# Ledger of designs, part 1: VHH binders against Type II restriction enzyme BgcI specificity subunit S.BcgI (bcgIB)

No score or structure here was measured in a lab: all are predicted.

Target 1, 341 residues: Type II restriction enzyme BgcI specificity subunit S.BcgI (bcgIB), of Heyndrickxia coagulans (Weizmannia coagulans) (q07606)
Amino acid sequence: MNNLIKYSTFLISDLFDVVIGKTIDGNKAQRNENGTPYITRKATRNGFEFMIDGEKEKLYSGKLPVITIGNETSKPFVQEFHFFTGTKVNICIPKLDLNRNHLLYITTMIENATKMFSYSYTINSTRLKSLKILLPIKGEEPDWDYMNTYISKILSNMEKNFDVQQNDGVSDLRSLKDLSWSQFKMDEIFSINSGVRLTKADMKPGNIPFIGATDSNNGITEFTSSTNASFDGNVLGVNYNGSVVENFYHPYKAVFSDDVKRLKLKNYPNNKHVLLFMKVVILQQKVKYAYGYKFNATRMKEQIILLPTKADGTPDYEFMEQYMMRMENKVVGRTTEKEAD
Unless a header shows other numbers, all headers, positions and changes below count from the first letter of the chain; antibody chains are not in Kabat numbers.
F, E and O are the ipSAE of ESMFold2-Fast, ESMFold2 and OpenDDE, as the mean of both directions, binder to target and target to binder. V2 is 0.75 times the mean of E and O plus 0.25 times the DockQ between their complexes.
[cut] marks letters that were taken out.
The coordinates of atoms that the task and the answers printed are left out; those that the model quotes come from them. Centres of patches stay.

## First folded at step 17 (VHH)

Design p1 (from n7 with Y52W W53Y M109Q)
Fold by ESMFold2, fold request of step 18:
Structure p1 (fold): chain B 341 residues (1-341), chain A 122 residues (1-122)
Amino acid sequence: as target 1 above (341 residues)
Amino acid sequence: EVQLVESGGGVVQPGRSLRLSCAASGFTFSDHAMHWVRQAPGKGLEWIGEIWYSGYTFYNPSLKSLVTISRDDSTNTLYLQMNSLRAEDTAIYYCATVTTTFDSGYTSQDSWGKGTLVTVSS
């Protein structure tokens, strides 16, 4: 099905009006938890710093949604609420009536385009207006329906962690400290499969997520039509190079870099909540691997993971699932309470 | 707002013992592994060890006979007991943890204290 998708290049200035946000200096930003989002050049958390009170004349109050992208970080984010900006934040305002999914697709293609240049590439408004991105087409126009459907499928799979507003069927309320724990080698718990090198030169644009050794975007660094032996899904992708031990759950099919291992459970159905429990406990070791114990592919199989156990000494996978469902419910309850205010 | 505050540093003579503490707030302490890391003058960061919420400890092999890590979940406090201190143990000592969100993305965050200086001088 992917061989039917055609691509063409488009200038950002053909699709967007690009402006620089009116700066509020961080040292003059009046923090107010009930105020308005303050968006900066940071490369994480959707560019969000904190909520502020700001001068009305500095507010971006125009069309939504929009893309923000900081000069030095070149990281694009979709913004769905009006906001204030810090220093040197570009705002890309769609000329067409585009939705969030269209902009999410476009942010990925902006990232691809900027990564094709030098690592020292800085993106000011002039460079951004001249930036060319690859988009799927239908005839001569961007295929907006394809982009929307593609992102919807990816987000739907990721949002499977929150299939309902709250996970029902939670009955195990034990605290982590109340459990029996045992040490296991990673190789006892997981089948561990390597990724396959796929260079940018060999990568063709497409709709298959490519998973690299990064700390953001659920590990997605590219979208490609190129496949190889690493094509897989319903796995935990664990970095052993780049952002070491950072890891993401991939319910969808993807292609995996040779810097990322794919982990599946050996002795239990490959359940998303169990894998997310594993994600959390693996991350508990991040400081050790950054500043002490060197992490590599050979040693991953021998690494120790601590897991809760049943009375017979086997891993308590049911508890792991229950615990993660409970933790997700606490976040949903907190968000619902704030929306009621 | 994750906060980690080390204390208990100072000047000590070789051969003595010292206990450092790390007061933690802004997260569920009992659900997180905690780490001690040190940095000697002019050197890089050196991982000392970790303690898990289960009470399990793991140590840098070069330091395992010197140190003991413990935690008190009722007071949200992490401890480092150091015995038979040597001049080479002079360093800034940090506590650290990694937290993960339970929203979409399950994002990790590294958090560090500002450190406490231990000077072992003869």
Scores: ipSAE 0.561, ipTM 0.850, lowest interface PAE 1.8, mean pLDDT 81
Fold by OpenDDE, fold request of step 18:
Structure p1 (fold): chain B 341 residues (1-341), chain A 122 residues (1-122)
Amino acid sequence: as target 1 above (341 residues)
Amino acid sequence: EVQLVESGGGVVQPGRSLRLSCAASGFTFSDHAMHWVRQAPGKGLEWIGEIWYSGYTFYNPSLKSLVTISRDDSTNTLYLQMNSLRAEDTAIYYCATVTTTFDSGYTSQDSWGKGTLVTVSS
């Protein structure tokens, strides 16, 4: 019996106390790497700008975690640390004891709710409070357990695919400077498949991630039970419209918007590390296409990327894997600082 | 913090050449592709070109001016050589890069300089 998850609409003000962060002028802020996160209305990096020293009176030191939303960007981010705020940053403080997973779920729903609004739509505190979001329910209340489990599952799936290859697998210590690089067309390296248009009206609520052309939440904009020909996994989703060139690796199965291209390697098994390497490479073109150069399907296919190459002129996929493994190891603290010199 | 500082802008006569510089700091310069972008008065941003690792360059084919992008990794400096400047080349010129933070789930950020004004006038 496919227990059809029921959804209902909730006001942000029902779920959160919304306050405006105390404004610190970023230009006047004292930067300190050992300071406190300075959160602004940025649409990226979880709103994080830099670490600062600030007056204690301006610090958000309340309940954690919370959601921050900049007025202009309307991008919600989960904050797990106390922070300072720039101008026009809303802080959504849960009325209930919600965890990170709950808030992550809610951020997705907030984003979905705000997408309906034109790029020019500024979400002020008043509008934010009146914002309606769709949440799964048990009875008449949000199903917090479901949300938690759902997010946990997604994260776990993401992590499992993070086969943290044991440090024992790193054998290539070459730097990027040590490599020969060659030009490749995108269509030489990737099979490029389009997503499929799926309107919100046609979407049924479910647990399958829907990947839109966003620059946040790993591209996830909705969860649906509706599948189509775009149903795919272990793929790099590259935004064709919206946040152009932004891209995310999807180890899990997802449905893709027509605004997202699905990239898979042609001549090498798709894997996390290589695709993440490719992600970084592709992102180098973000400036090109985001600011005045039109990104279309043809240009995407013909886009030249530089890749490390073997002596035979083929891409050095092994290096890419090793390199990203090294990077991962650094992030997880598995490599002692000494080996990076 | 990524810092990009453009310099070399000013008033120049048509037909002249100008070399812009971008001083980069706060990231591993040699490991990043660098871009030049400009914004003419009343117009949108226009991508000029980029330089990747080992000196690979790509340029906007729509540019009528002759441009050459180069880099000096030893000094963390990006250059834009412009030749045969025209009035249409009047713009604020920006250097930009995309940095990826691996410790934060491979998030990317665009960084831009404040720009340098180039005015081509007789």
Scores: ipSAE 0.450, ipTM 0.799, lowest interface PAE 1.1, mean pLDDT 86
Fold by OpenDDE, fold request of step 18:
Structure p1 (fold): chain B 341 residues (1-341), chain A 122 residues (1-122)
Amino acid sequence: as target 1 above (341 residues)
Amino acid sequence: EVQLVESGGGVVQPGRSLRLSCAASGFTFSDHAMHWVRQAPGKGLEWIGEIWYSGYTFYNPSLKSLVTISRDDSTNTLYLQMNSLRAEDTAIYYCATVTTTFDSGYTSQDSWGKGTLVTVSS
């Protein structure tokens, strides 16, 4: 008689205290094999990036084990050791004394929930707290013994290997000072497309990120099942209202508020590193528009930015990519950057 | 930690010139655009101008003829040269920049100095 396990729904916030990770200072962090795990928003390798030494103030040194969930990937991982992380990673701290097996079971249920309801699998801390997962129950409470036994059986048959993240290939070591810079209009570099007005009242609940003109949470203000003409990904979202000039790279599909412009490169493939370079460049104008001029669509198009250029006067996108790769590598302790004389 | 410290302010007579300085530390100065902003008594903040890492300058059109921004990357110093000062130029002058940090991505932060007071009075 296959004793049918009964399930019930539980809120993540009922089971966990959810806190946002703290970002390490890259200048104070060093790769060290005998150091502390650096956990990122990666969807693979249990979120593990490298072992590093970092400032103690940024270390998660609280209760273990915990679940980490990246905002963009929504991939949950169990962490059994203290770790460094970033603000793009949520830390779920059990309210009860749960073991690794319990959390592994819960991670599976989180994944199932996100697969069922998520288009892009992206959730912020607020959404995460309100996420409902199915758990086996004994009476009205989760059946912790069942979960433990279940996972134990699975683990007995599984060998998990963790791979180390490979370094980004860097060949260009030029400094910014070594480059020629030229002026470009934003509309020369980017195709600029508007978001679409979608009010909270008109939004249906879902798991597609809605990008608003905020300065936090990678621009995500809501999750919706409502899509429109603004549905887009691999794009730089730039605020022209609210937190003006603030911008975020979105590798995932999202819908965009009318207060956000979607920027894509015209003459180069959109990619993380180049768009992040552009992000930094655009942000240099934040002070100007915060206190000098009203930022609007027209001004955005006409805004002059300075970019590294090749001999032929075209933007040096390859350099931008390489430069951002170096920055990333440096921060995570993958490589050292050549210092300019 | 990013630090910006303005200096050179004081009391000056109308028609005179003044040069302000901003000492920067805690970030790679040469890689960042720098801004000057001022706040007159009872008024909001007003953007004066900016200088990019390449040395290109942009100014508020209302102030363009009166100000020159320059930088010395060897000393991490930003300058604001003001000429033909008027009473209306009385303000606290701030230097500012935007820095970015790696956070499994990049986040930005505005940094401002504490400002230096310039008083133009006869």
Scores: ipSAE 0.387, ipTM 0.762, lowest interface PAE 1.1, mean pLDDT 85
Fold by OpenDDE, fold request of step 18:
Structure p1 (fold): chain B 341 residues (1-341), chain A 122 residues (1-122)
Amino acid sequence: as target 1 above (341 residues)
Amino acid sequence: EVQLVESGGGVVQPGRSLRLSCAASGFTFSDHAMHWVRQAPGKGLEWIGEIWYSGYTFYNPSLKSLVTISRDDSTNTLYLQMNSLRAEDTAIYYCATVTTTFDSGYTSQDSWGKGTLVTVSS
C-alpha cells in the first residue's frame, strides 16, 4: 500500500505567532566574541552577522527554537539561541512545542511558497502571516512525527557516513606542508554534469531533496516527488549561480537545479572523504567568483586547483582520504591530536 | 579569529609604484589561498587576483593595472606590488580569504580586512 503522504495548506499565522524584531542602537552595541548573536536580514549564514553585547531590553529572549525571516530576503532560518536583531526581521514563534527538525522542514516549505512569487517578493509581517505553506498531514493536523522523522533521516544519512562508533583507520599523518602539490584543471579531476531546470509549477510534493544554489541546509531548498535526469547521489554539488562556488556533498539521492553542477571523480572511486577534501579546495575560489569575476560553466571546467600529488604526478587521493578521516576523527573526538592551525 | 590587516596605502603620483601588505593571523596562512580585491569610488568591488599556497597566481584578465601578488609564509604576509599607477587605480584595497571549519558540515567563511586607501593623483 504505497502510503501516499497527504498534504494540506496551512497559514503561517495558524502555526506561528509572528513578531517584529527590535532594533539595537549601534552606538550602544559592541562586538564581543562571547556575546550574543546578532541576526540580520541577510540571506546567508543563517542571518548571522557577528556576536555582540547589546541592551538587554532589545534581546529576543523568548521561546526557542524560532524561525527568523528577513523582510527583503524572505529567507527563513532556524534560530536556536537568544539573539539580537532588527525591525526588518520577522520572528516566527511556534504556537506548539516544535523542535529544530520541525522548523527545518517548515523553512523549506516557506522557501517553496515564496519562490512561487518572485525573487523580489518582500515579506513583511502581514504578508508572512497570510502565507500558505504545504505540510504533510495526519488527519486534519500537521504530521509532526513524519516531519521530524524525515528530517532526522536526512541528517542521519549525512551523519551515518560519520560512523562515530569506530575510529577511522588513519595511517597517513603527513601535514599539508609535507606534500608536493600540483595544478589540475577541474575537468581533469571531475566529471561535471549539469542539473536540470525544474520549476515550482512542475514540482510535486514529495520526499526527494531538491538541491538549489544556496549556502545553507546542505543545499536543500525543497522536497519533491518529481525526478529528472539530474537524479543522482554520492556527488558534490557546486553552485554556479546564487551562492556561487558554495558546494555540498550529497550522500543521498537528490534532484539538482540547473544552477548546480554535479561533480564526480574521474579516476578514483567516488567517496565522502575525498569529495569533502575537494569541497574545501574548491571553496578557496569563493572570493574570486563572488566579487567581479563571473562564474560560468566554461570557467568552472578550466579552473585550476592545487592537489596533493604522488611521485608520478597523479593526485594523491589516498592522502586526501586519510586527511579528511583525521579531520573527522578530530571533530568527533576520536583523537586528541590538535593539528596546530 | 581570522584577522587581516592591510597597510601601505597612501597618495602617489601617476606612474609610480606602490607595494601593499596584508598581515594575516588567526588561521594557518600557508594553507590558504589569498585574494586582493579593490573598490574604486562609486564603483563595485573588483577582484584583482589570487595566490595559492603553492605560489600559483592568477589575475583578473580585465585588469589593466600592472600588478604582482606574492606571499611570505614565514611572516604570514600577503603582498600586492603595483606598478605604473594610474588615476583609475584609486581605490580601497582589501585582502581576503576563505576559511572552512570542519564542524557543522564544513562551513566556509569569507574574511576581509578593513582595507587600505590608495590615491593616485598628480
Scores: ipSAE 0.452, ipTM 0.805, lowest interface PAE 1.1, mean pLDDT 86

Design p1 (from n7 with Y52W W53Y M109Q)
Fold by ESMFold2, fold request of step 18:
Structure p1 (fold): chain B 341 residues (1-341), chain A 122 residues (1-122)
Amino acid sequence: as target 1 above (341 residues)
Amino acid sequence: EVQLVESGGGVVQPGRSLRLSCAASGFTFSDHAMHWVRQAPGKGLEWIGEIWYSGYTFYNPSLKSLVTISRDDSTNTLYLQMNSLRAEDTAIYYCATVTTTFDSGYTSQDSWGKGTLVTVSS
């Protein structure tokens, strides 16, 4: 009882002033890479299209951060800079002084609530104002500290999993086709350990990531203080139920649901880049498991994985590490040189 | 943007052979396993097989003797050779691949062509 997080519903209009952005039509949007963000109702890339010059009186120049959400697309995004809007973009302006993490939590809850709309229904300003979202509470008020801490933990875990610095020491530039490859059973390469069932009823709130069979948030579906035999780290977590063969690298300790296997290398130190190479190769099988072989725990152990080999026929783990470091460097180089978009 | 375009479908007589092509662009073809999948009228998707960037192939056991998958990395083209076609092979044939980003989260993305119709009838 004393470990339970309590929740209550709140109307969007109780938490936010909701206004429609002053439209700049796409036809009239004058691109300028040194201009101001143009936010539309598109459902991707934080709503961002490109930078524009716009009429000053149409600029959203009010309180920040805010949430934008398009009438038809129902995708909420947090905006931390002033911006222009396309047609039918709602701006949810917090009545309280909320930070980015508070708004990120709220966007998740808006998405949960809007999933109830069918394709024949769209979110609009009226429906948005009356939308009820579920928030954690302390007493009768939203527990803003809990929400901030929750998002901070998720973001910290994602940052630890993704290395944004360039990797030094890349010297192996061979392409995949230039290598010798051999077939291996997964069980030959990995120790494969089951997760342990931990139901929501048995789960106590806490700070330990709980890994479920999902395709997002690095597999994290909950945070708990409950541990069991699956408590483990520096592993590849591979779904065998839910989002089958989707998989994530977990440098941190976590608890794993019984729908996720933990994979560790048998004959090489668990290395982030080697495990991420394995992630990519395992994902190459995704279409087969969706529409071919029925996937289960036994089939995972016997699944054939193709790996690059050294002259002695053993897996070339050093190449796998080098390849993934090289691929990360290409992404970091593009991000470092490109303007924010 | 990843683009996969199937071609070579049409009406064929039972017992004949047919070769389908899949033209690929918008990704490094030689670094990806490629798949063929089909959907017969009123039925679900059926995986035919895959070819890895190493040249290794794997097939649905029920189709193993009837199909051959190949690739030409110099032209970014995937092929499906089908032999001894039967009426039950009537389907829309799709090529597919899974790409993975090397940014935050190493996100996977399934990419499919629009398919090419093969009709096996007299």
Scores: ipSAE 0.479, ipTM 0.816, lowest interface PAE 2.3, mean pLDDT 81
Fold by ESMFold2, look of step 17:
Structure p1 (fold): chain B 341 residues (1-341), chain A 122 residues (1-122)
Amino acid sequence: as target 1 above (341 residues)
Amino acid sequence: EVQLVESGGGVVQPGRSLRLSCAASGFTFSDHAMHWVRQAPGKGLEWIGEIWYSGYTFYNPSLKSLVTISRDDSTNTLYLQMNSLRAEDTAIYYCATVTTTFDSGYTSQDSWGKGTLVTVSS
């Protein structure tokens, strides 16, 4: 890089007002699909449980966007809509006028800083206020423009690879039930390549996403200038540990933790739609590995997945591509309909 | 909303057979792998097996010859057949699945039933 990015540590309390949300007990919450988001200390789905009707005085109706973090889970999420909270949900309210991208960058840094906390080592408002995070700087101030631009670029690359415009090439509308399916070992379908250990002490700050074994932010847990043998792109990153079996497609170049395997197709060009089909198929195994069936390197290679097949018994990659293009078109259609209102 | 409802549990004598059912709703059942998991009193969760949307089954090796998983996609029902029951098979039996939300960045959601108790007692 022509200009080295400088970094410094910042206290959460210097950047945010941290408060505990006003609790609505989940068992007392009045569910309503047209209501208001109910955010809990849950470590998945952006903290979102369901929509509710709640007492207006318990609504977080202040400044947006904000970050929510559950005490025991320590998982930060960006919230862009007003919401109700469950028990022990911290709300980090920016002191400055920060946007979604600034907060996404910060959540990544919070997540990295809180990895030492577990269910037994609860984070609370006091500990959160005292948490130090590493941010890029311009002079002595956080470089907000850098953070915004970098996140925008990453999100734009992810969106570009999903072809946000409707795909006109969808011609295969068969239902999954109407296909022939066969068993395949993962190592028959994928080249499976290990990540390489890179500790916080060895990371230098930078622009390259670092992929950890998490279940959010497309697997991004840090930004670094450090690279190693895991530096790779256009791959499916599958968690070997942490949030086991959770996986993300990475159209961009990234560095991968030794807890994440990089998967590439052996007998078909790496294609985002085929890899996203594979993501869904692999996720079917999440229950198995979460409870009572240990996941390890041998078992990933020997893991059986079911794929649609052609008459010759080989995987029907063209169908997989068509199916996911069809699903992507549905998402694009919904967003364009919303924008027309 | 995804719902899974187990049934068919109860008290049964050792050596007998029992078939559990799991009624599924709120998702396209035929497009999902379904799982059975059990929890004996005071023990952790133990994965029993899974059945995929083509009828293919995979079992915990320690239970492979003791159970049979099947599904009926026309009634959205998952089944667990257990034979030659022993006292050690006393447990709460759960069905489970994972669904993926495409319009939320391919986010996964784990769904579990409330379980059905099987007690194997002389």
Scores: ipSAE 0.477, ipTM 0.808, lowest interface PAE 2.5, mean pLDDT 81

